# Ledger of designs, part 8: VHH binders against S-protein homolog 13 (SPH13)

Target 1, 133 residues: S-protein homolog 13 (SPH13), of Arabidopsis thaliana (Mouse-ear cress) (q5xv33)
Amino acid sequence: GRLELKNEISGVASVRKAKLAVRCWSNEDDLGWNMLKPKQSRIWKFTTMNMWPFQKTEFRCQFRSGFGTTNEDVVTVFSVKDGFRKQCGVGGDECFWVAKRDGFYLRRIVKDGGGDSRKKYVDVLKSKWVWKW

## First folded at step 23 (VHH)

Design M4
Fold by ESMFold2, look of step 23:
Structure M4 (fold): chain B 133 residues (1-133), chain A 122 residues (1-122)
Amino acid sequence: as target 1 above (133 residues)
Amino acid sequence: QVQLQESGGGLVQAGGSLRLSCAASGFTFDEYVMGWYRQAPGKEREFVATISTNDHTYYADSVKGRFTISRDNAKNTVYLQMNSLKPEDTAVYYCATIDFDFEDWEYKFDHWGQGTQVTVSS
């Protein structure tokens, strides 16, 4: 499987407003805070297993932007459980998320009805940026 | 230079209303989450309300249903409409910007004004 988190925040007066802080857990393993610069991605590639005791692949993240955080503080960005992968688009083994100036988006791969093998995607708003502390 | 100037405070009887304004200058207003906090004598700072760049609002439980935050990006101004005021709302109210600190990994009130006193009599 493949998980990508990309910072596409742009159209801002300063670089500081375009930075994104991300803290993720792989299952229960805390990967810590990282800063994504404008246009930067964080990518994980992994083997997914969906059977006991190997049903453990899950990524959950917190996001902090210059414009706020996501409405749900901890966002599941990848999971092998409960049909999560279908939300990520065709195939479901690759999940691609983007932060933009106005919010946090799931970038879904969608099929071309004409049989074209070129990948298309659409960005689906997951959450506007909010502040709640 | 970043400047925030609060106004609209004063004395009011319990049950009354006040409308606070916060005029902003010296920064790109529509890029900032804006908020209000308050501090009463002998108390810690208390979050009151925030409004995001996309007009999403969030309120402390103590003011929810009574206070309304709003913003006017064309006028670089944030408002706090305070209704059904109680003596416990007595405090200095501050307008502030909120931004993320990548050294401490936390949101901070980044800039704030001089405050405006709100006093609610019983």
Scores: ipSAE 0.517, ipTM 0.748, lowest interface PAE 1.1, mean pLDDT 85
Fold by OpenDDE, look of step 23:
Structure M4 (fold): chain B 133 residues (1-133), chain A 122 residues (1-122)
Amino acid sequence: as target 1 above (133 residues)
Amino acid sequence: QVQLQESGGGLVQAGGSLRLSCAASGFTFDEYVMGWYRQAPGKEREFVATISTNDHTYYADSVKGRFTISRDNAKNTVYLQMNSLKPEDTAVYYCATIDFDFEDWEYKFDHWGQGTQVTVSS
């Protein structure tokens, strides 16, 4: 499994407001809380307990910012490439997660009409920051 | 210096309404989640309502359907409209800023005002 995350929270008065907290866990492991600095990108690689064709190991991640958390309590991270692709889109596009000031996005990497060498990003809002006490 | 000043409290009969206001200063208001909590005599402080920077609201079960939290960023003010008040709503009501603590990995009330007294008579 893989989680690629970029923190693009910006335009805030305090650097603290641009920080992002992330915690990922599975039934077997809790990776604990981690802080992603402003403009920082990070990739988490998850070890699968069961290899294909056995059941997929499911990881879940929670994201928290000074503006709130995602609407859903967790974001699912699949241990297999196919599961990840399913989340990225019907066409199996590559994607990664992006945190912004106004919410949490899935960024899809799409081919630019100008050729295979140019990558275009499409950001899809997955969740506004919400409050859950 | 962060300052929060509550107003609008008072004495009201059961079934009545009050509107509380909280004037904020000393910080970038529109970047903060704001909330209300209350403390009744002999009881612990309890959560009442929160409003996020995008106006998402969350309420304690005891006040759902009766209370409404809102904010005006231009005025640096958060409000609590309280309808259908009950005697059990009697308490000192406090306005607070909410932030994420990256040391403790939890959300918390960082600052609060002096409070305003709300008394609901039977």
Scores: ipSAE 0.728, ipTM 0.862, lowest interface PAE 0.6, mean pLDDT 89
Fold by OpenDDE, fold request of step 24:
Structure M4 (fold): chain B 133 residues (1-133), chain A 122 residues (1-122)
Amino acid sequence: as target 1 above (133 residues)
Amino acid sequence: QVQLQESGGGLVQAGGSLRLSCAASGFTFDEYVMGWYRQAPGKEREFVATISTNDHTYYADSVKGRFTISRDNAKNTVYLQMNSLKPEDTAVYYCATIDFDFEDWEYKFDHWGQGTQVTVSS
């Protein structure tokens, strides 16, 4: 599997407020805490353990920003069950996560309805920044 | 220089109300999560309430339903409305900025004021 995270937090007075902390792990591996600088993207590559049709792989992350956390403390950012990518929809379309000032988004790559092979991005808000102490 | 100045504390009877204010300066107020904590003599610092930049609030269980945190970005002020006060609420109340520490990988109270004394008599 492949997970991509992009930090697009912007429009802040302090660079510190544009930083994003992320900790990701699977059942097999804990990748520890990492900091994404403003405008930085990071890709995690991981192996799927189960064979189709009983394939199950889950990749979980915690996100921390100067604006707070996601609604769910732990977010399943990648999940494969029975041969599909749960977060990207049926068919395993390409998607990745984006952090913005106003919240956390899933960015989907979709084909333009105009019959053009061009790809466009659709950002879907998954969580506003909230606070959990 | 970050400055936080608490006010509004005092002596009240049990069941009474107080409204604390915290005037902030020296930083971009609307970009910061703000919070209140309290400390009684001989006790550890205790979390009270936080308010995010989008007005999401979180409360300690001990004050939930009685206290309300709010903010006015135009005035660079955070408030704590305290109702149904109990003697156990007696403490020095501190206003604080909250931010994520990327070295220790945890949220911290980064800055706080001198505090305001709240005393609740039985």
Scores: ipSAE 0.706, ipTM 0.843, lowest interface PAE 0.6, mean pLDDT 88
Fold by ESMFold2, fold request of step 24:
Structure M4 (fold): chain B 133 residues (1-133), chain A 122 residues (1-122)
Amino acid sequence: as target 1 above (133 residues)
Amino acid sequence: QVQLQESGGGLVQAGGSLRLSCAASGFTFDEYVMGWYRQAPGKEREFVATISTNDHTYYADSVKGRFTISRDNAKNTVYLQMNSLKPEDTAVYYCATIDFDFEDWEYKFDHWGQGTQVTVSS
């Protein structure tokens, strides 16, 4: 399996406005705050056979941008449970999330025609940036 | 350079209304979360209201339902409509930018103006 969080915030006057703060948990492990520069990604690769013991893999994250945060403070960005994996697109083994200037998106994998291994994506808005203390 | 200038303060009787304005310059206004805070003599600064880049608003409990924050990005201006004023609303009111602090990992008031005095008499 593969999880990617990418910062694509752009078109801003200040470099500070394009930075993204991310704090994730892998299952119960707090991975801490980290800053993603524009175009930077965090990528995790792991086994996702979707059967015991692998049904425990879950990533949850908090996001803080120069424009605010997500509606839900803690967002599940990967889970091996069947209902979640299918939302990431065909195959269900890779989830790809993108922060943009206007919000946080799931980049869903949709198949190409034919047998080419190249993937195509559709970005689905999951949350506009909002502000809450 | 960032400049914020508050105006519209004054003396008003309890139950009255005031409208504060904050003229902003020296930065790309529509990229910033804007807010108001206030400080009464001998007290710490108190959050009042914020308005996001997408016009989402958030209020302190003490002013919710009485105050309304708004913004006009074409005029680079933030407003605070203050209704049903009480003596405890007496303070200097500041508008401010809010930005994320990557050292403390939290949002903070970043830059603010000189303030405008609001005095509510009983």
Scores: ipSAE 0.573, ipTM 0.771, lowest interface PAE 1.1, mean pLDDT 87
Fold by OpenDDE, fold request of step 24:
Structure M4 (fold): chain B 133 residues (1-133), chain A 122 residues (1-122)
Amino acid sequence: as target 1 above (133 residues)
Amino acid sequence: QVQLQESGGGLVQAGGSLRLSCAASGFTFDEYVMGWYRQAPGKEREFVATISTNDHTYYADSVKGRFTISRDNAKNTVYLQMNSLKPEDTAVYYCATIDFDFEDWEYKFDHWGQGTQVTVSS
């Protein structure tokens, strides 16, 4: 499996406010805490288990920023068979996570059926930053 | 230099109300999560309330329903409205900036003021 995260937190006075902490894990892998610098993109690779009859891997992530955390742990499920991501929806679209100042987003890559080779992106807000103590 | 100045404390009877204020300066106020904690003599500091940059609030169970935290970014001020005060609420109340510590991977109170004394008599 593969998880891609992009830190797009910007427009802040302090660089440290643009940093993002992330911890991701699955049943097979614990990736530990990592810090993404502003504008940094990171891809996590994890072990995909053959979970018959549905070959899926659940991958959980916790995100923390100077503005707060996601309301819930972010869960994404990867299919081993067809490679689709549950969070991306049905249809073979690719997506990745994006952190912004105002919240956490799922960025979907929309395939343009019109022959335009330009990738179109749609950002969907998944969580505002909230406080949890 | 980060400066936080608490005010509004005092002596109040049980069941009474107080409104604390915290004037902030020396940093970009609207980019910081703000909070209140309190410390009674001989006790550990206790979280009271936090307010995020998007006005999301979080309260300790002990004050939930009685206390309200708010902020005015235009005035660089955070407030704590305390209603239905109890003797157990007696403590020095501190206003603090909250930030994420990337070394310890946890949120912490980063800066705080001198505090304001709140005394609730029975």
Scores: ipSAE 0.702, ipTM 0.842, lowest interface PAE 0.6, mean pLDDT 89
Fold by ESMFold2, fold request of step 24:
Structure M4 (fold): chain B 133 residues (1-133), chain A 122 residues (1-122)
Amino acid sequence: as target 1 above (133 residues)
Amino acid sequence: QVQLQESGGGLVQAGGSLRLSCAASGFTFDEYVMGWYRQAPGKEREFVATISTNDHTYYADSVKGRFTISRDNAKNTVYLQMNSLKPEDTAVYYCATIDFDFEDWEYKFDHWGQGTQVTVSS
């Protein structure tokens, strides 16, 4: 499996306003706060096992932008559970999330009709940035 | 250089209203979360209200329902409409920018104005 978090915040005058703070947990392991610069990604590659007792891979993250946070304070960004895999698009083993100026998006691979298809992405809004302070 | 200038303070009778203004310059105003705080003599500084770049607002419990924060990005100005004023609202009111601090991992008030005095008489 593969999880990517990418900062695509742009259209701002100051580089500081385009930075994104991210704190993630791999299962219960706190990976701590990190800063993503504009266009920077954090990528995890891992083996997923969907059988007891190995059915536990889950990543949860907090986000802080210059514009606020997500509606849910802690967002599940990857899980081996079958319902979650379908959210990430075709195949379901790779999840790609993108922070933009207006909010946080799931980037999905989609297939066009009409025979051969080139890889396309659709960004699905997960949350606008909201202010809670 | 960042400059914030508060105005609109004064003396008002309890139950009255005032509108504070904060004129901003030296930064791209529409990219910043703005806020107000206050301090009375002998008391701790108190958060009053914030307004995000998308006009989302948050208020201290002590002013909720009586005060309204707003912004006009065309004028680079943030406002605080204060209604139903009480003597306990007497303080110097400061406007500030708010930004995320990547060393402490929290939102903080970053730049401050000189303040404007609000005095509410009983």
Scores: ipSAE 0.646, ipTM 0.794, lowest interface PAE 0.8, mean pLDDT 86

